# VH-VL binders against q96sm3r113to274: the designs that were tried, part 1

Every score and structure here is a prediction.

Target 1, 162 residues: q96sm3r113to274
Amino acid sequence: TGCPPLGLESLRVSDSRLEASSSQSFGLGPHRGRLNIQSGLEDGDLYDGAWCAEEQDADPWFQVDAGHPTRFSGVITQGRNSVWRYDWVTSYKVQFSNDSRTWWGSRNHSSGMDAVFPANSDPETPVLNLLPEPQVARFIRLLPQTWLQGGAPCLRAEILAC
Unless a header shows other numbers, all headers, positions and changes below count from the first letter of the chain; antibody chains are not in Kabat numbers.
F, E and O are the ipSAE of ESMFold2-Fast, ESMFold2 and OpenDDE, as the mean of both directions, binder to target and target to binder. V2 is 0.75 times the mean of E and O plus 0.25 times the DockQ between their complexes.
[cut] stands for letters that were removed.

## First folded at step 4 (VH-VL)

Design a5
Fold by ESMFold2, look of step 6:
Structure a5 (fold): chain C 162 residues (1-162), chain A 120 residues (1-120), chain B 107 residues (1-107)
Amino acid sequence: as target 1 above (162 residues)
Amino acid sequence: QVQLVESGGGVVQPGRSLRLDCKASGFTFSSYAMHWVRQAPGKGLEWVAVIWYDGSNKYYADSVKGRFTISRDNSKNTLFLQMNSLRAEDTAVYYCARVGYSYGYYFDYWGQGTLVTVSS
Amino acid sequence: EIVLTQSPATLSLSPGERATLSCRASQSVSSYLAWYQQKPGQAPRLLIYDASNRATGIPARFSGSGSGTDFTLTISSLEPEDFAVYYCQQRSNWPFTFGQGTKVEIK
């Protein structure tokens, strides 16, 4: 009874529709934030398997442009796939926009406060979070709130949308 | 403070085996892939092996593949290198090293090394 | 695998002089190149990452430049503690490889 994947994993969403607040390197850019992407040990691509924000980024976010008004219903996240180290986001908020300039958050129905979603506790296990209420928008942001102590906000994601 | 300490080096005959240990402290060991890098006396550096943070994936330089096994025990913060069928060209100082993400995924901390000498 | 060739093999210089070290890759490594310093009896120390960025605590007299196949480490005015061996290392493609080193020694 859920919406299908938008297409981060399948590459139906092109790299140009993914943006982020910052990246530690090109090999950890938003184009690497796709569910199930692997470290680049194969095919001569040694880039790592996640998007990772810079250490000093005080307000990290990962953004997907669906390209048109889209009903977002859920988010799946993974930690970082790497032969070098562990990193994963442990909680995040979700925001939406129609113009990439004005944003509204996914809210906890009972409190009216922004919902905080529990995320990952290991590098590979996907964690699904259904939005409390599906939202119609063009853009969706994941905003890491907490992550592995001593690490950085790193994630791979898929968006569920109709 | 991040610290890596290798041990287990010594003098061995060709064809014998030796195990190296690397004890880690000052960071969350289970969050990092770990590497071995070696340096023959008077020579440059050669990457040897890597193991993922959870031990699930391992990769080796061609020069040691099939003879060396990298492993780790995250409960003891220890990295291992089992070296079998040792050859004279394996004579080197062996370093354990961490790759940090703060510096673009380069070796940010190294141990002081342990010497392995393979000779008759 | 990607071969890194450093030149010269040895630089014999006096304190206060400028050192220029070269690293050439057998194929493009983009900007994915680091420089390490190694003193006798010690482990290597990261100086420069991603071709041009200084690691924490590295003095401003160290600078790196280059992209693709041709890279340079410059020490603008040598200090007594800078006499060491310097290695370049690439992470563009597996396996990681190092140059053979350039020794900077006191004349």
Scores: ipSAE 0.007, ipTM 0.538, lowest interface PAE 10.0, mean pLDDT 88
Fold by OpenDDE, look of step 4:
Structure a5 (fold): chain C 162 residues (1-162), chain A 120 residues (1-120), chain B 107 residues (1-107)
Amino acid sequence: as target 1 above (162 residues)
Amino acid sequence: QVQLVESGGGVVQPGRSLRLDCKASGFTFSSYAMHWVRQAPGKGLEWVAVIWYDGSNKYYADSVKGRFTISRDNSKNTLFLQMNSLRAEDTAVYYCARVGYSYGYYFDYWGQGTLVTVSS
Amino acid sequence: EIVLTQSPATLSLSPGERATLSCRASQSVSSYLAWYQQKPGQAPRLLIYDASNRATGIPARFSGSGSGTDFTLTISSLEPEDFAVYYCQQRSNWPFTFGQGTKVEIK
């Protein structure tokens, strides 16, 4: 019933297929939201260690384009890789779309509400969440809901799909 | 509780080598970058080196680059500093320190330090 | 590297007096500045982070202010245990750097 990684970590998914609502900098753009990606040693360089949304972004999201209809089954999240800053998302929602215009959420079967997934509690430990129900869609979004207090909504991710 | 304990300090002659150890406990060691900071007798603090959580990246102060090597064994929760070609100016108390997130991203926990004396 | 210059080098005061310590950066460090206290024979202890936030357990008499290049640590009323050396430290740019320290000693 499990699906393999879509390919964020392995770079099978190209940078052009990753988008976000906002980014603090280029080095913290969606192309850096890949599981186990590592930052440079200098703060704020072009190759930082996560996607990070802007602080003023009220509804941050990280988007992956699978390129074609794909069955999504799970999400792996990780915090920011950095010697300067340790940020991570503590919870998120998941949405799906076929046209990037109309979106539907992953719903909790018992409540019928959008599911809120627990995420990370440290920068490096990957956290796997299976979707209550696998969804067929082209696009998937992770929507950070909470994150480290005093920090920023930063994450690295992998998507499970088949 | 978070604890860092340095060991390995002592008196050595110039040109010799010495390895320092730092044993960590009370937190997920493998999730954090670790640092060495030193303090010459009666002087201020000087950053020495950093190593990433998985050892994939290392960075050194110019004053020790090429002579010192930082490393770690996450299975043993231990940080190391291999010091080669020691000089008199390397004489200092050496602290291992963690960059924590509880109070921003500063040195929130330090070891007690271990004294390294380089003298003829 | 960013150079942090602390002043004065030594501050001689009596218990109960107000202490004002300065830290100036060679370039802007935004608010990415911390203050540490160090007593003889001990490791430094984090007092203030991000310029103005007290670490847990730090008495209210300690306060930090400033941004950019000019920062201040204030001890509103010195206690006997406050006589020590104080260091500022920036994490804005690599490498981490410390000020040379200010010694607060009893008059």
Scores: ipSAE 0.025, ipTM 0.598, lowest interface PAE 7.3, mean pLDDT 92

## First folded at step 5 (VH-VL)

Design q1
Fold by OpenDDE, look of step 6:
Structure q1 (fold): chain C 162 residues (1-162), chain A 120 residues (1-120), chain B 107 residues (1-107)
Amino acid sequence: as target 1 above (162 residues)
Amino acid sequence: QVQLVESGGGVVQPGRSLRLDCKASGFTFSRYAMHWVRQAPGKGLEWVAVIWYDGSNKYYADSVKGRFTISRDNSKNTLFLQMNSLRAEDTAVYYCARVGYSYGYYFDYWGQGTLVTVSS
Amino acid sequence: EIVLTQSPATLSLSPGERATLSCRASQSVSSYLAWYQQKPGQAPRLLIYDASNRATGIPARFSGSGSGTDFTLTISSLEPEDFAVYYCQQYSNWPFTFGQGTKVEIK
């Protein structure tokens, strides 16, 4: 078993620590990118179950601020939980930063190239990826690379850290 | 381009049944929730029903609940509205409409509509 | 249900003039409000969604504003093709509801 969850699913990580390059709407904002979060329709509130980047966003990213230097070891992703439509990310890259200005990528130690992680193939099955090497940083970004054809880059996530 | 084409409208007597069809094209039908909205002659718009993209859930306006049934066949890109126990006040142009991209709670594309007239 | 009241019922203006349409909700709908345009014999067309987002292909002269209970559709300079009926619609609560419409007619 790897490192424990950082706290996206448990809400230990507050909404203010979640950011994104863009969002389809407030109800699809980064605060909705939490693992296993559900569409709000059952509660009468119209919030959907994912962060979704805008369609015109050429370089979408989802960011988590750990608040202090943290050893990141893995990422869990899901697709969009919604009664209206389905979307999911099929692959993504990971980047780290200590100041949110300078970023470095998770790389394969064998090739030295940025690692591309396989993500989801359905909306609900969580997919775990361990980082080739754990990284110590304050900020972590998920950068969707591919997603369901004809859709938008939508995900829910949890970060593993210890 | 996105197209929605309604059919099945006509003149029926009160108490009778009628089924409307909506043929979709130009998009992946199975990924979108669909709605029916109607408009009485010379009046405004009234939301009628919605069905989830996979048909897993349905909502109805109180005015049609228990009488109308919304359904879909994703293999045929077709939306249906089965209307039973029709009343004079059901007389309207019936539109099928696709949900918007973000939430899917607004209607970004509409068909041309089909007229249903209920009269004795 | 949430009642949407549009005003005025009819707006008589000339091409080039500014049109301001109001939609008031009986309770808060947050920003879950859309605007549609309908011309005689045609289906409605989406203009604005989420209160202020212009739909694809909609001219910049159309703009939406507001939140909560008070919303406004503005046409900065009326074109001949803009004379039509305009409806607001809320999608905050079931059942979804429309305003009764505002007719923008040529003076």
Scores: ipSAE 0.029, ipTM 0.650, lowest interface PAE 3.1, mean pLDDT 91
Fold by ESMFold2, look of step 6:
Structure q1 (fold): chain C 162 residues (1-162), chain A 120 residues (1-120), chain B 107 residues (1-107)
Amino acid sequence: as target 1 above (162 residues)
Amino acid sequence: QVQLVESGGGVVQPGRSLRLDCKASGFTFSRYAMHWVRQAPGKGLEWVAVIWYDGSNKYYADSVKGRFTISRDNSKNTLFLQMNSLRAEDTAVYYCARVGYSYGYYFDYWGQGTLVTVSS
Amino acid sequence: EIVLTQSPATLSLSPGERATLSCRASQSVSSYLAWYQQKPGQAPRLLIYDASNRATGIPARFSGSGSGTDFTLTISSLEPEDFAVYYCQQYSNWPFTFGQGTKVEIK
């Protein structure tokens, strides 16, 4: 792609710019939804390697505040890095906003309806999805639509943006 | 419907061995870390051991470390506890327990328990 | 290892009364604390996880609160089936430990 990473993996995007609809626990919060983040390796570590929404969350979303109008061009996702459980999102939609109050979706060109992006099928392999049309906005949301049967929506992500 | 059924308890002499089984059904066993928790007669609960969903990591309470081995067979939906060098203080009802979704450390489903009595 | 101390050891109350059970940790466990109910001859039953979240199927009369070292389980109006032993459990650090229990009995 021609746009670089926004900076979830590199920590250029601070934890305060990441939000989610819900989290299973603090150690599975949105601040853990960063591409390639790893679970804790020491005895007593409580941080796991993903954001995971609560099982009862009917409308899960993971949100990034770019801080200013930004041209979003793509999304990279991974499943959960964990020694506890397997979990991953298998499809998601993408929404954009300038004020975090009014949202519009990335559209499927052939139908005019919101695009649904195929996501992950294992915990670690990154999956890139380019947006059908880049969007200029401040906020981007990933909205899991389907996930591993019997699990919860869990992901790590990176955003491509100029 | 989640179900956990322990078996293999009984009366044994100190220094002997015993193996407990826990048969799981009603959920995808291979996705969950599993624990053993015990309760001496008339006493409170004591965590014994944990095994990760794939068997890769195991942790034990200090009171059993080196004597007990936790293991699992995901193809048979079965959790095991091999108890060697048994002592009188190991006398307890032994429960297998499934972790809650998150860190795998609180127990949302428990088996009925199986009694182990270590007596001369 | 983290010691959990429950108080009182026994709570004698009548149906309809409010029960307040305390669990105190020897060091901070953040919010990584669960509560269980155990009736004679039965396995423990999860009531509360992460200090304040009710487990599936637990009636609204049960509530949990607290963080750090001081935690409370409250039963707003005791029903006959609530007379049992209650245990707290921390899962902040190895080894994971339980309190000694509080018995809630009919006065």
Scores: ipSAE 0.006, ipTM 0.515, lowest interface PAE 11.4, mean pLDDT 87
Fold by OpenDDE, look of step 10:
Structure q1 (fold): chain C 162 residues (1-162), chain A 120 residues (1-120), chain B 107 residues (1-107)
Amino acid sequence: as target 1 above (162 residues)
Amino acid sequence: QVQLVESGGGVVQPGRSLRLDCKASGFTFSRYAMHWVRQAPGKGLEWVAVIWYDGSNKYYADSVKGRFTISRDNSKNTLFLQMNSLRAEDTAVYYCARVGYSYGYYFDYWGQGTLVTVSS
Amino acid sequence: EIVLTQSPATLSLSPGERATLSCRASQSVSSYLAWYQQKPGQAPRLLIYDASNRATGIPARFSGSGSGTDFTLTISSLEPEDFAVYYCQQYSNWPFTFGQGTKVEIK
């Protein structure tokens, strides 16, 4: 009953609209944080299959610019697609902004606190989370809170918006 | 800390077989692809084989293809290299190495190596 | 396979001097190049990955640069413990390959 995909998987959203707090390498940059994207070894590219924040990044985030005010209704996440290793985010928060300077969080309407969304438990199974309240904003950030022990926050994502 | 400890090296005659073990600790072994790299005495480094983190795929250097078999037991945190039909040119220190943390195609940690000597 | 050629074969320098090591690829490897240090009787140690990223625990005096076919490892000021053999390695194309190594020895 949610909105359709914004277009991370379909490449409707260009690379320039994807940003992140950090990246382990250019092959693990935000442009690789697209749902169902494949690692370089699988598709012939020299890129990996996820966005991965740096290990020392204390406050990692993955950002999508919708380009204009958009009603966000949900998020789909995956882990890292790779033949070499696996990683995934196990929980994250969501923030919104209209100017990329002032941010507000998705809140649990029962507690009023920032909602923590459960994410993945394996590299490939997509996990859908609907926002407690749809939000109208231009920018949306996923903020990994927990991830596979001993690893780094890595994810592929799709945003639901209409 | 990450540790890789190779064992099983020794002196063997040509045509014989030998199995090397690499015991891993200090990290989640099952998350990482593992490699074998060898170094002949006084020579450079030569990649030998790789195995995916889940064992689903294996690749070998042409020089050892058909003779060597890489495998792993994730429940025991151990990497193996079964070497058959050994030749004099297989004489080398054999290192097990873990894939890098980032992209994962470089070797961020190495064992101390185990010497394999093939001679008549 | 991609051939990596390192130069010079041997570099004789004194402590405190700047060391510049070259690694040339027979074809482009983008930024998928690593540098390793190996001392006698020891296993190789990762220094640089993705052409210019220092591995964890590697001193700031080590730096990597380059892309495509030409890469450089620089040691800004040699310490006594830096005299060793250095290898480059590409992971752009299968099979992965190493350079033949550059020996940095004390003058």
Scores: ipSAE 0.023, ipTM 0.603, lowest interface PAE 5.9, mean pLDDT 91
Fold by ESMFold2, look of step 10:
Structure q1 (fold): chain C 162 residues (1-162), chain A 120 residues (1-120), chain B 107 residues (1-107)
Amino acid sequence: as target 1 above (162 residues)
Amino acid sequence: QVQLVESGGGVVQPGRSLRLDCKASGFTFSRYAMHWVRQAPGKGLEWVAVIWYDGSNKYYADSVKGRFTISRDNSKNTLFLQMNSLRAEDTAVYYCARVGYSYGYYFDYWGQGTLVTVSS
Amino acid sequence: EIVLTQSPATLSLSPGERATLSCRASQSVSSYLAWYQQKPGQAPRLLIYDASNRATGIPARFSGSGSGTDFTLTISSLEPEDFAVYYCQQYSNWPFTFGQGTKVEIK
């Protein structure tokens, strides 16, 4: 469809609008979950190229505050860009909210159940998923469901929105 | 069961070379940066070198720079340390170590070590 | 390079006692500090990473705290298997360095 990137990659969406259920470290925090962000290159640079939830997080989520009611139409994801290790989410669900407290899911029209989106199979190749039905909300969450065996839920993302 | 098994240690004279091997099993070796860390007899630990998961980048401690070369073969799950121009101060137990989950600089699993003795 | 100074050099304690080990960095390492346990004839074992996070399989009696330059490893109630040498390690900047160790020995 015709909705442009919200601005995770471009930094139009500030770090303060990104939140997550948990992070393995500050260098893998939600502010690192931006499409095409890359791991650090300098001596002692501990910033890596993804958001990664803690291994023990039973209900991981990555949240974007669009700042106002916004029509969300799609999601682009990548795996972790890293000089040390690779990880990626292989499927996720999407939720929406107007107040960051009450959430509803993107639904699969055929089953009436929450849609599960196929995600990544390598660290770098972006994967686009259009929502079955665009949703108007202020907040959007990506909820990893499965990820690389023996790894952790790690992703970078961009949101398509009007 | 994560295992790291070092081999290739021994007694050598100063100025000679040795190659150490580290065979990995129980995890996906190609997903991890790997390190060498050494411990002189009766002394503390000293970081030696790191190699990225795909072998593309390498870093060395100043004490070994120009003399040691770290490498890996992901198809054989093996990490290597080529040690040239050995000195008495290189005498140590050499450990291979896997990076921790978040960064490549703390070590969540260690091998048993292999002793290198440089003595005239 | 960043120097890590551990104190005391030796702690002589009995099982059931609390052990408190200190590590001081010559400059700030933020939270990028790990702790290792090493028993005689064995390789080090990771206990704590990022100053306060227990590694997989490490009992709750081990805890880490601190940030910046001052860090502490606490063993709340020593068990017989805890008598060992403990090292801190910084990974804020390379070369990544270790402290010289604190030996925890049975009294």
Scores: ipSAE 0.006, ipTM 0.521, lowest interface PAE 11.2, mean pLDDT 87

## First folded at step 10 (VH-VL)

Design g3
Fold by OpenDDE, look of step 11:
Structure g3 (fold): chain C 162 residues (1-162), chain A 120 residues (1-120), chain B 107 residues (1-107)
Amino acid sequence: as target 1 above (162 residues)
Amino acid sequence: QVQLVESGGGVVQPGRSLRLDCKASGFTFSRYAMHWVRQAPGKGLEWVAVIWYDGSNKYYADSVKGRFTISRDNSKNTLFLQMNSLRAEDTAVYYCARVGYSWGYYFDYWGQGTLVTVSS
Amino acid sequence: EIVLTQSPATLSLSPGERATLSCRASQSVSSYLAWYQQKPGQAPRLLIYDASNRATGIPARFSGSGSGTDFTLTISSLEPEDFAVYYCQQYSNWPFTFGQGTKVEIK
């Protein structure tokens, strides 16, 4: 569908609205999980181009606070932009919340099970997934389920909202 | 386990050339940027060069620019340092070092180094 | 280039004592600072990255603190194997630079 981006790429969504379960470093924090963000090394910026969860994080998640009830319709994911190494998530789940305490998942209509969305197979190609059903919530989380073997769950993202 | 093994060091006269090799194992070499760092006898550490994981970019210390070339062969898990126009001040133990897993700007694994002695 | 100055040059202590090592940068490096340990005839070993994060496998007695221009490496209680040379390194600006080192030796 033609729902517009929430504003991760455009920076309309401020850094304070991005959170994560963990981060390998500050330079790989949730504020770096923005679609098409580049490694800043050549620009004099030391930050890398992705959010990356810690290896020991058994349940990694990337969270966006829309600030108010928002109808989420889709997710775009991308791998890590880096001069140092490459990583990407290969699949993820999506959860929603209104209070950041109680969460519900995006589910398949037919099975009622939490939907697992295919993600990336390279660092740069953006992959769009539409939600089986748009959800109205304040918070949305991306939960990496699988990622490049031997790597870490790293991603850049944009959220679509109508 | 991660292992880096340097080779190619030795005694060479000023103005001559020498190539160092660094053989990597225990990790996916092609996924990591690699560095060379050297240490003159009894002195501190000096960063020399870096090469991106895919070889797309390289950076050098001013002291070696135009004389040294860093390269890699990911199919052979090997890092190289071609040293031309060697000078006495290039005498040092040369370490290959892997970028940190999380960031890449620090060095989480080092080889044991290979000694290069430039002397007439 | 950013100059890192370590102090003291030599620190003479006994096992069990607390060691405090300083690293000062000529300009701010934010938190982009690492600490390494090097023993004679060996390669450096990473201890701390991003000023205060302990590397994998590093004992809890090692800790790093500071930001901007002033950094500290602390060894809460020296073990015999901790007597070595310690270097700080900044990765805020090219070229990356190291401090001149602090030698921790047995009193």
Scores: ipSAE 0.037, ipTM 0.670, lowest interface PAE 3.3, mean pLDDT 91
Fold by ESMFold2, look of step 10:
Structure g3 (fold): chain C 162 residues (1-162), chain A 120 residues (1-120), chain B 107 residues (1-107)
Amino acid sequence: as target 1 above (162 residues)
Amino acid sequence: QVQLVESGGGVVQPGRSLRLDCKASGFTFSRYAMHWVRQAPGKGLEWVAVIWYDGSNKYYADSVKGRFTISRDNSKNTLFLQMNSLRAEDTAVYYCARVGYSWGYYFDYWGQGTLVTVSS
Amino acid sequence: EIVLTQSPATLSLSPGERATLSCRASQSVSSYLAWYQQKPGQAPRLLIYDASNRATGIPARFSGSGSGTDFTLTISSLEPEDFAVYYCQQYSNWPFTFGQGTKVEIK
């Protein structure tokens, strides 16, 4: 049946196991990409409300190291929590790896191509995507494909894993 | 080998200015947030300021806000602290410190420090 | 700002003994807490981050535990080089703050 949260929201996954291709600021680093995390009150706050890649990042990704082979079954995403601006990812792909060097994607069964998951349309509503097939790997990446026009790829996430 | 070397400390009169430099080597400086932390003689540690890896964000302790400016030059692997309107309570050893990973907030490497003495 | 209170102020022990150092936060810091060692005339050295993770090169005799407001650094068997001052530091909210230190000295 369904797998429990890996522990991004609960802090069971430590900050050192979260990486990203880039970050707009340290207040928007991968350690802030945890489901339901809340921003401070100032724009540019040290504890802002999501992971946000740099606008010029041509290949944005958010990565979680589970530490050992893990059966990934789903992803929950939110947009950026902020009183100052709206940013959210509207679609993403998912990749897996055992060594963080070679990656394979979650596949759409019908097309045989990488699955594209619909993500968020507002800052706070969590969106669950179950993987078409659970994958056993150590690393999982979320790769934003589209995001709110005029903004940047920003997300908070939880990973479902056994 | 990661190294951080502070310089520019010295004795200065109250109300005057001083600039501290921190030269970094042994890592990709432009991927790390950098901090200044100070320690008054015989006292504990006090965080002073932080600057993001690209210079985009800066934060200061209330005790120095409006008087100190943190900056960096990534092409020269150098962190700066401009200290204006110095006061006796600013007397301390000033350390530059690197965060534990590219965007963390704990300090995995420290310089040896440079002493600033504000005395009339 | 978040105040960190370390206890005891001084811990007088012999080599081979177990040292237990406490750090208490005035507000929850979750697991955003680090421990540092500082020897006379030297800069601080990172021992533990995120409450319980040993930094690179730190011997297994050092361990950290706790979350929220109550944290502990344990040195399972003191070596001669472990006599120093130890500081905790929170990074859950700015300004980042340090405890006042616990001095571990030779009895």
Scores: ipSAE 0.006, ipTM 0.546, lowest interface PAE 11.1, mean pLDDT 88

